# VH-VL binders against q9ybr6: the designs that were tried, part 32

Target 1, 148 residues: q9ybr6
Amino acid sequence: MSGSVLDEEAEKLMDYDYLLEKLYKKVPPKSGTSEYRIPEPQIIRIGSQTVIRNFREIAQALKRDPKLVARYLQKELATAASYEEESGQLILNVKVSRKVVNQFLQLFMKTYVRCPTCGSIDTKLLRQERAYMLKCEACGAEQPVKPI
Below, E stands for the ipSAE of ESMFold2; O stands for the ipSAE of OpenDDE; V2 stands for 0.75 times the mean of E and O plus 0.25 times the DockQ between their complexes.

## First folded at step 10 (VH-VL; framework fv_acasunlimab)

Design h01 (at its last look DockQ between E and O 0.51; V2 from the best seeds 0.70)
Fold by OpenDDE, look of step 10:
Structure h01 (fold): chain C 148 residues (1-148), chain A 120 residues (1-120), chain B 108 residues (1-108)
Amino acid sequence: as target 1 above (148 residues)
Amino acid sequence: EVQLLEPGGGLVQPGGSLRLSCEASGFTFSSYAMSWVRQAPGKGLEWVSGITGSGGYEFYADSVKSRFTISRDSSKNTLFLQMSSLRAEDTAVYYCAKDWDVAFIYFDYWGQGTLVTVSS
Amino acid sequence: SYVLTQPPSVSVAPGQTARITCQGNNIGSKDVHWYQQKPGQAPVLVVYDNSDRPSGLPERFSGSNSGNTATLTISRVEAGDEADYYCQVWDLSSDHYVFGGGTKLTVL
């Protein structure tokens, strides 16, 4: 009975998620009140699309590639997104509020930027074949994170 | 019309497990965050757990962390709460709540709730 | 953890104005939502985003939020307004929904 490759991948994903949950449970995120704030998204709506005008600045504040942040938002918002390199704007193919965008950006910061060990934002995201590794330059901690 | 149906409540012994479900209809299920909120008898509302529309993020109250698991099946338009290691203090009416958006903003619709009683 | 504080009870005569407060640190910078719950029923949204009202709710229900206090105001109170009222916020720091302790509104 050839369990479909999809079932094996689902089991592996479940195992990975379980491992991630266990890892996150072991290191309570020190609520480092780091006063680090990302800029609030400047949003304009054009028809059925939402444009984040200051997206480049936001990505810079997050110390991540705008394309990576865009992919993240695409996934979380279940929509298509296009980053305009010339303008630095992100166009989302969905109507979304500033509050929602801001919430996901904050979550991005917490998940893919902030070190859960020391609270530092001086981190690097390393792409591995099936996962991402968040490496802290301040304390040296390494943590697996869900792929974007 | 938005409907949230919450089967799965009942009596369980301390240390036992129970799985709640919430069947959603009348809206695009995957476009909205969902939460469980509980209310102990004669007490106030307590947020238990929430999951984003895509299922990418799950959050838990400290009181249920490691014991409860929230999940969703978009193909069935169903929200789940797997409860384990149940305690007497988990006795409550459990409400399924629909969020206004894909993330956590506010609850625009509530189910009627299902009673979970943890007792020896 | 972020905490919302409500008075446990408020009493008002019919036709008068009831004010239910919700206190929280710098709550004025947050979006506050309010729910009404009658005995044996599920909560119902009555005010969202500080001052917006869901469709179908009477104009008697209004909200405000500034400083450290959010307020639900119910004008021309009716017997049918007797219920428990809860304020709520999403706390971005802890990634939690936070409810106030609830206020029982009694119509005298």
Scores: ipSAE 0.902, ipTM 0.952, lowest interface PAE 0.5, mean pLDDT 93
Fold by ESMFold2, look of step 10:
Structure h01 (fold): chain C 148 residues (1-148), chain A 120 residues (1-120), chain B 108 residues (1-108)
Amino acid sequence: as target 1 above (148 residues)
Amino acid sequence: EVQLLEPGGGLVQPGGSLRLSCEASGFTFSSYAMSWVRQAPGKGLEWVSGITGSGGYEFYADSVKSRFTISRDSSKNTLFLQMSSLRAEDTAVYYCAKDWDVAFIYFDYWGQGTLVTVSS
Amino acid sequence: SYVLTQPPSVSVAPGQTARITCQGNNIGSKDVHWYQQKPGQAPVLVVYDNSDRPSGLPERFSGSNSGNTATLTISRVEAGDEADYYCQVWDLSSDHYVFGGGTKLTVL
């Protein structure tokens, strides 16, 4: 028993799989090393706003949901942030330099992505009870991290 | 006009504690990272600790890690350095320094410094 | 951790050009900032972002940065330029500010 509804779900899954394959070929995967680097933020400043044009690419290099990374920047910059899904751009309601954005993104990598035990970026971030937990898939280490 | 005022420092015995303060004016305090930088007599500049504008990150030089705590109070426009387990090597002029940005780039303004002396 | 190395002293005659070096591994890929400190005074910024001059500073102060060496250049040196000079970076790997050891400029 098949229907057009199942075909619709299959097409959505194929789109995600294709996108992931395309992105992984553009950014060399690194396993078990702390030397992976984040794409340089491409920034435009418009009045009191800062736009990060390549935010989707940055979030994918961090291996995290763009909305999570946006919430992090919103907290650290004490401002509103708006992620545009269609364009993959982030709008920050503050004037901020490329250097500052890069510095906070490097801190995000160290705090919420890189395993403090072995240095691997092969990790996942889970919310358990009242804490956020960083679990390393390479060495098995687990530890709490500060909430976003 | 940017001003950073560190009230007088102190004489303290080894193992003692002292809290430094730095009162800021002339800028939006919470929009800028702040640091403490020290200079021992006849020596060069040594960065001690820094805190982001939001207070979300605090960093420390290895020489003071676990003994010193940086903090800020935006309601009083004041930066603090809580120093504990003080040693003779901590004797220095301590400068309050304002970063140009909310994170760590460079210092555009410095206070006049306050002397901390650790001796028996 | 990351180290910045400066010569301990540099001597120049009045009217000549002083060059103060700051050496570090691949420092040319970093933004280098320079501070002047006169005796009994707090440091003041004299160059930022490798080569930019703060408002109010003489055009005689300039900077460059390439390879493993950043350089502060003071042209037409005056007696009032006699001071200690420090280079500084923010090191992203250690999350520390790093200062060079300082260079005493003597105007003879």
Scores: ipSAE 0.635, ipTM 0.848, lowest interface PAE 1.7, mean pLDDT 88
ESMFold2 (binder alone), look of step 10: mean pLDDT 93; pTM 0.952

Design h02 (at its last look DockQ between E and O 0.51; V2 from the best seeds 0.72)
Fold by ESMFold2, look of step 10:
Structure h02 (fold): chain C 148 residues (1-148), chain A 120 residues (1-120), chain B 108 residues (1-108)
Amino acid sequence: as target 1 above (148 residues)
Amino acid sequence: EVQLLEPGGGLVQPGGSLRLSCEASGFTFSYYAMSWVRQAPGKGLEWVSGITGSGGYEFYADSVKSRFTISRDSSKNTLFLQMSSLRAEDTAVYYCAKDWDTAFIYFDYWGQGTLVTVSS
Amino acid sequence: SYVLTQPPSVSVAPGQTARITCQGNNIGSKDVHWYQQKPGQAPVLVVYDNSDRPSGLPERFSGSNSGNTATLTISRVEAGDEADYYCQVWDLSSDHYVFGGGTKLTVL
């Protein structure tokens, strides 16, 4: 409804009546269990910067726009971040270890991807009016989440 | 020189409240994750709570969930632990600990600790 | 949640090698850190990331981690090494730090 970065498919999926019909008529997707894993970050440190070479693959595993995941890391690491679409790499203007990056990516999964009700990662993150909402396509649960 | 100073502590009745503070110096406080670790008399170390550098995440041991709140004030370089509904088993020396990075990796520096006694 | 188990005590003669174990399910896949605590003092870091030493620590302190056991090794033990030693991990599943129960090292 109000978000310029959201699309019509996302808005339709946030419609509770539509979601209930989908659950009654269709079998939930098989993927999205709590055992789903993201790729390990491939880190190169160059000077005062950190490059995540496989960032596109990581964002795809999280089922989220790479620019959204980049904004999250920019916030949590308090640094500038830039996503290079052609290479699929993320450049962070801080020297940070793979362990730190991995911890925040795991927290991103738990906060913005995994359904807290059923544990599935088959979810959508949508902006509705004044709130961000996590909608689970496996169990139908909906929870507000803090914006990125 | 990294320093972590935990002034205060004291004797509190069961069911009471106490706020611990840890004043940090010698490093960029706002970047690093911080934790509270306690040690009951004659016992081992028990992690109590931690907070990321950004303050975006706070975590708690199961034994203190809903009773304790960790917070940080980067303008004062100070870590806090608000303790409520205190019990005898909360009696311990409470240490503040600096993490090596902005997330939870390991503790490179510890304060000298402050004693909290919960007894009637 | 995740549990780390240490022997309560280890005794060793001066000049010999002390080995302090830390048991955990699949601990070999984790990064293990070790702290020394002398009576009346705060803990200090002596090994991190399984096997790395902080600046200024003697080479006598070393560590290893494989399978279900991490080990702190102190070679050429001195009386000043007498202390309690704790292993620690960050458990990604629970989002908790976990300490072992501690091992008192006694130098005969």
Scores: ipSAE 0.741, ipTM 0.890, lowest interface PAE 1.1, mean pLDDT 88
Fold by OpenDDE, look of step 10:
Structure h02 (fold): chain C 148 residues (1-148), chain A 120 residues (1-120), chain B 108 residues (1-108)
Amino acid sequence: as target 1 above (148 residues)
Amino acid sequence: EVQLLEPGGGLVQPGGSLRLSCEASGFTFSYYAMSWVRQAPGKGLEWVSGITGSGGYEFYADSVKSRFTISRDSSKNTLFLQMSSLRAEDTAVYYCAKDWDTAFIYFDYWGQGTLVTVSS
Amino acid sequence: SYVLTQPPSVSVAPGQTARITCQGNNIGSKDVHWYQQKPGQAPVLVVYDNSDRPSGLPERFSGSNSGNTATLTISRVEAGDEADYYCQVWDLSSDHYVFGGGTKLTVL
């Protein structure tokens, strides 16, 4: 019985949700790894927009492409985001607090940068057709992560 | 005016399941993070679970991990808590709480709560 | 796990100032929020972001946070202020909301 393409996609989505649940259930190892801290976002508000002035530096600290991080924030904040390559700033078409931005950046670090196995930040995010894979350069662990 | 209505509480046997709902109104539901906070009789407040505005992240207290599932339906402005494998220690008033923002900062509004009693 | 510690009870005479403490490791670097809960009622936000007050709350309610201690201060305490008070933070390390154990304020 050829399960409809829809059933396969639903199963894949269920598997993905399960994997996501497992990702979030994994208690970060309490290992004394130096609390890698990303810079705090420097935010200015202009009208209905929020500008992260030091976004390039933040992305560098996250060891990820600023455009990728911007896409992430766009999705999580349900807003349009534009990265300015010249200034290194990110413009969000929403009024958002520093605290919220910081929280999502921390979540980004935990989800897309930090190895859930060894806690290393020496990781690469590999784009696959329908998923992302977080690969750790320190311990070799591979973990599927939700697409951005 | 912000309103949070919490139907779905009741009596359930140990090992049973129950689904709580919270109907929200008076604000843009899809923007704000939502949480469930419970309070056992005569005890303090305990955060149970939270979900971001977009639904992109779900978090759970260790005490309910793997047993509870938080979800939201933006089309219905409704927050859900699916509870399974219920235990006596899950007996509490369960509050739906609105977060100040799309992420987890503080709760600016609370529902009146619904009582869940787990007893044989 | 991050832990917030509150005294279980505080007593104050009417017209006096009540101070409810919330202790946590380096809590001064966090944003602390406070809730009031009266018997049979849902909690109500009374202080947020350490020292800000929601609209409609009396100026008698104030907050501070430094070092390892956050403090909710209620000046000119009234009988109606008798309630349980909870401090709360979001812990970025564990991705948890953390509440203190609560403090029962008794107005003598």
Scores: ipSAE 0.838, ipTM 0.926, lowest interface PAE 0.6, mean pLDDT 92
ESMFold2 (binder alone), look of step 10: mean pLDDT 93; pTM 0.950

Design h03 (at its last look DockQ between E and O 0.44; V2 from the best seeds 0.70)
Fold by OpenDDE, look of step 10:
Structure h03 (fold): chain C 148 residues (1-148), chain A 120 residues (1-120), chain B 108 residues (1-108)
Amino acid sequence: as target 1 above (148 residues)
Amino acid sequence: EVQLLEPGGGLVQPGGSLRLSCEASGFTFSSYAMSWVRQAPGKGLEWVSGITGSGGYEFYADSVKSRFTISRDSSKNTLFLQMSSLRAEDTAVYYCAKDWDTAFIYFDYWGQGTLVTVSS
Amino acid sequence: SYVLTQPPSVSVAPGQTARITCQGNNIGSKDVHWYQQKPGQAPVLVVYDNSDRPSGLPERFSGSNSGNTATLTISRVEAGDEADYYCQVWDISSDHYVFGGGTKLTVL
């Protein structure tokens, strides 16, 4: 019985809401300081699917594994996604606009790439059992983030 | 037809709490971001909070940050706004607003709004 | 924070063209949306993505956006067009929806 309460508390501590609160309590870097921009997504629609043609380049700009970014988009768009290693394209099993894709990519950058302390994009994402840790190589800051 | 029903408004004392709800119908609820927008008497529109379709992101205006919590229940097609530490300046008509997409683009549908009055 | 500025009021005679401006830094690079609100009613979308019009809205409503100014244009203004109009953007830097202060359109 004691283990269940501790597990519940641990789950609450690792709750996404808690992580978000922590993320937003930190002063976001001034938008004017980072000239860093990710490429605009090049989107084509094929039937009921949306293809991001330059997804590899986008993932590279984000300094993250394309598969990780793809998983992120799957969750946020509530759809299936498949990354093609040969073409570098991402196929989404949904019709989605460039604007929506771009917004989530920007959110990805803010959440999983940009240091909330110093604004640096020189960061690493470390996978833990129930969470991710964003570590900044520039200032040394560490911040928990919601698991992908 | 898209419908947004907003019960839960009322009179509350300063420092009190209130939970708003918005029942959605006529669309796939989980596919669209939802927001709360408020309007103080005789004033303009002010965005309060938003949540993505999947619930993966929550955003808040600085004026309500740490005091308000937005959430959604997909099984009930319901959007919530838990308000705490209410202040007189929180007095407003609160609108539930449907976003065009799963992300934050624009509001294509609005509820009729519910009045929240914070007064001693 | 990103700020949208609207004139507080615009007056126009029936049959004439009303122009309501929304000013913001480099707003031309953003997508601007417009809402109409009549007294005691909820806002209604009248223009989205700078210049697109929802189905059911009269062709009299149009929008443009360039530079630092977005404009809602209402041609052949009718008495029923008297309302408050709000411009709106999503600010990607702050992750906020931003509304203009609103413009009261009076039909003389």
Scores: ipSAE 0.844, ipTM 0.920, lowest interface PAE 0.6, mean pLDDT 92
Fold by ESMFold2, look of step 10:
Structure h03 (fold): chain C 148 residues (1-148), chain A 120 residues (1-120), chain B 108 residues (1-108)
Amino acid sequence: as target 1 above (148 residues)
Amino acid sequence: EVQLLEPGGGLVQPGGSLRLSCEASGFTFSSYAMSWVRQAPGKGLEWVSGITGSGGYEFYADSVKSRFTISRDSSKNTLFLQMSSLRAEDTAVYYCAKDWDTAFIYFDYWGQGTLVTVSS
Amino acid sequence: SYVLTQPPSVSVAPGQTARITCQGNNIGSKDVHWYQQKPGQAPVLVVYDNSDRPSGLPERFSGSNSGNTATLTISRVEAGDEADYYCQVWDISSDHYVFGGGTKLTVL
């Protein structure tokens, strides 16, 4: 397209060391423990309430019961939360931005889903007598987590 | 009308401990994340620690992790920083900073800071 | 371990435009905030969310963020703009706030 920009890149691509660097950058990460993507919250604000339209899809990506994730957000945002099973939407009785919701969902992933030992998201959250336990199905590690 | 007051700091010997406090007013304290930010003499700003509005999450810079503890008391509208195993490198002005939201977005208000000096 | 890099100093003549850069890997995907600090004072927010201005801040202050560089732009620089300027992000991967090293703006 542009002669000066494309010429510089093309010259580097013909260099052996440069070509190897480009190829290694484009090699896909191996499967297993890669970072998991959470769908961006689709937010509608109605007055002083926040509605997350795709909450079911978010909970599915987190591998957890939507009611559990809703209770988590209720606690962290200090607000009432209502999960509507038919629509898969969550209603929060607070004005909250997508950035804040996303930050807490990322923290939920790190706290209640991802194994701190091996990084796998193949985990279960189990209730024990006096605590919740995060059990990794990939490496077998178990550790307590704070209650929701 | 937001106000953050950090009462005076102090001189502490290496290996010693000090607790900083920050009294907040003019906003609903529990609705906002809070942080400590420090600035060594002649140096730039360094984030030290932060706590969410609910108190559900506390985070620490690597330079202070395991030595410093952030906490908040919503009944007194007060943020605390418990510092232990202090080193000369911890000498700085410590600022209390209010986040714009209950999580970590940006600081919209700062206290005036308090000097902590760690020396023999 | 996310790092923001700023030039240590920038000098401009009065009436000219100052540009203070903040470089970080893929910083264009982050929200960048800028603080002004005058000697002996606490920092003051001057730009948030890359380009938004707090109430009461003159339109001479503006920001942009793309690729690996965020920029604070101060047009028609005045002597009163002489200060240290810091960029900041929240890094989701590390759960840390990160500040740039700061840039001293000198008005000649």
Scores: ipSAE 0.731, ipTM 0.889, lowest interface PAE 1.3, mean pLDDT 88
ESMFold2 (binder alone), look of step 10: mean pLDDT 93; pTM 0.949

Design h04 (at its last look DockQ between E and O 0.46; V2 from the best seeds 0.73)
Fold by ESMFold2, look of step 10:
Structure h04 (fold): chain C 148 residues (1-148), chain A 120 residues (1-120), chain B 108 residues (1-108)
Amino acid sequence: as target 1 above (148 residues)
Amino acid sequence: EVQLLEPGGGLVQPGGSLRLSCEASGFTFSSYAMSWVRQAPGKGLEWVSGITGSGGYEFYADSVKSRFTISRDSSKNTLFLQMSSLRAEDTAVYYCAKDWDTAFIYFDYWGQGTLVTVSS
Amino acid sequence: SYVLTQPPSVSVAPGQTARITCQGNNIGSKDVHWYQQKPGQAPVLVVYDNSDRPSGLPERFSGSNSGNTATLTISRVEAGDEADYYCQVWDMSSDHYVFGGGTKLTVL
């Protein structure tokens, strides 16, 4: 059946790719130099409210306190928001689509998380007086950000 | 019952300034993102600027960035476009447009537009 | 920087089906909206979210979006459908709305 040059070369390529896949799984992303995805919001609409069931996981991906992200959404959606610590869920007192929530979460990432100079998400928000500063731990850039 | 009224517009000289307004009624103004879209004579639609319902984000097309400022006044239900350093290529009909939601999704209502002519 | 490309014109006879394309890199992953503009008038939404029809619009207007092409389809075209048609997306990478260049539909 097999044993031709092309079959032998294909087996080598498959073995090499297998080794790369295993190495990828064993090598964690370097802190502060990887791009991370924001988890898709898991939304349930209950009456006049919207519940984001995986909000803790979303805040973890944004590398920020869930209460800060909740305050941001409360401001941008002009609605009351309640974060439930034990369940990790956010309750918004408005009917809002997943598309709108996702757009504001992407804007949060761009505004309060990603370094505009190098693109790293290894950043911290520092409160200095009455302003917030975004400090990049990868490249050292520091700039003011608008208040929440 | 949604209405978007753009009084104003007119003739200005190159390098001049003009402020456009768009008076909104028939909806909760602060709950919706708003945009300005322009159309030069005989040309297609060009998005100019947008602002979220809360006013938390303002975005600008590259062609107008640093020269134009979008703003909104919830007490007057009014959207504004402050235009400065005007050029001949800014000559267009300017429409205000209401977004479907508090963020940028699509436009469900448009004003009838106002003509801005930049000419000496 | 995200670009939407439309044919400049499309001609159809009354009763035929018109198809207006909107090309963009990976446009199938985006929500495409379509506007109709008659001479001297403001644009009017005719399709949103790729395929949804605003209330009050004829069922003859429909849309699809996959791969690199979104398409506005107008079945049983009438003389009153003669207009310019624009596709639009919100591009999250640039935080800009983007319009296609427009397509003039002529009913002959």
Scores: ipSAE 0.751, ipTM 0.895, lowest interface PAE 1.2, mean pLDDT 88
Fold by OpenDDE, look of step 10:
Structure h04 (fold): chain C 148 residues (1-148), chain A 120 residues (1-120), chain B 108 residues (1-108)
Amino acid sequence: as target 1 above (148 residues)
Amino acid sequence: EVQLLEPGGGLVQPGGSLRLSCEASGFTFSSYAMSWVRQAPGKGLEWVSGITGSGGYEFYADSVKSRFTISRDSSKNTLFLQMSSLRAEDTAVYYCAKDWDTAFIYFDYWGQGTLVTVSS
Amino acid sequence: SYVLTQPPSVSVAPGQTARITCQGNNIGSKDVHWYQQKPGQAPVLVVYDNSDRPSGLPERFSGSNSGNTATLTISRVEAGDEADYYCQVWDMSSDHYVFGGGTKLTVL
């Protein structure tokens, strides 16, 4: 019975959210007016599903694996998603608007692509056991980011 | 019918802490972003904080950053605002506001608000 | 920070048309939403996505948005329309909701 409380406290101490809050407190995201824009999502609705037709192109613009971006959207939209390798489309098992999808894609860019130090999009996301590390190739900055 | 109930307001001294709550009903709580908006006496509306439906993102106005914490409990359909280091300028009616969607679009429903007074 | 500017007050006679403006840099590229607030009450959504109207709102309420100015139009103004009106946007650059300063509509 004693092990569960320690695990809960350890989970709370390792609450990535707390670390993120501390990190965001320390480095205000420079609203770098980076002119870098990702393509707008092209969305079609089929029944209760939403299809992003140009998802591959969006992922390419984000310089990330489409599967990673898909996982991110799954989490944020609290839905199942399937990426079609052949068509390059993402199928979401939810009805969602273009605006919402676009907003989360922008947030993805800000969180997992853009360097908070210099604003560069030339970054790599490194998977660690319990976290991701965003490494900037332009300025060398490294920042932990919430796992997807 | 969508309902937003906002208990937790009251009088607090400068430097004190207060926790607001907003109990939501009439909709799938976890599917919608939620925000706190405040209004000082005789003043306009000021957005304070927002949280996405999943709770994956939290945002704060610069005026409350580091002092306020927004959170939600999906099991209780409740939105929270933990306020600390309260200042006189934080005196306002605090509204719980429901977003149209899981992200930040617009507020389709508002609570009646709860008054927070920060005074010595 | 993104700023929305509204006139502090607008006066109109009953039956006339009131226009409340909301100015912002390139606001025409954003989705603007409007809220009505009567004294002692919570705000109520009256226009969303620039020009859409919530169900139950009179057709007298309409919105437009272009260039640097969004406009809330209230036709055939009634005494009951006297209220404060706020424009609002989500600013993706700063990740903030931004409200205008509000406009008091007085029905003469």
Scores: ipSAE 0.888, ipTM 0.947, lowest interface PAE 0.5, mean pLDDT 93
ESMFold2 (binder alone), look of step 10: mean pLDDT 93; pTM 0.949

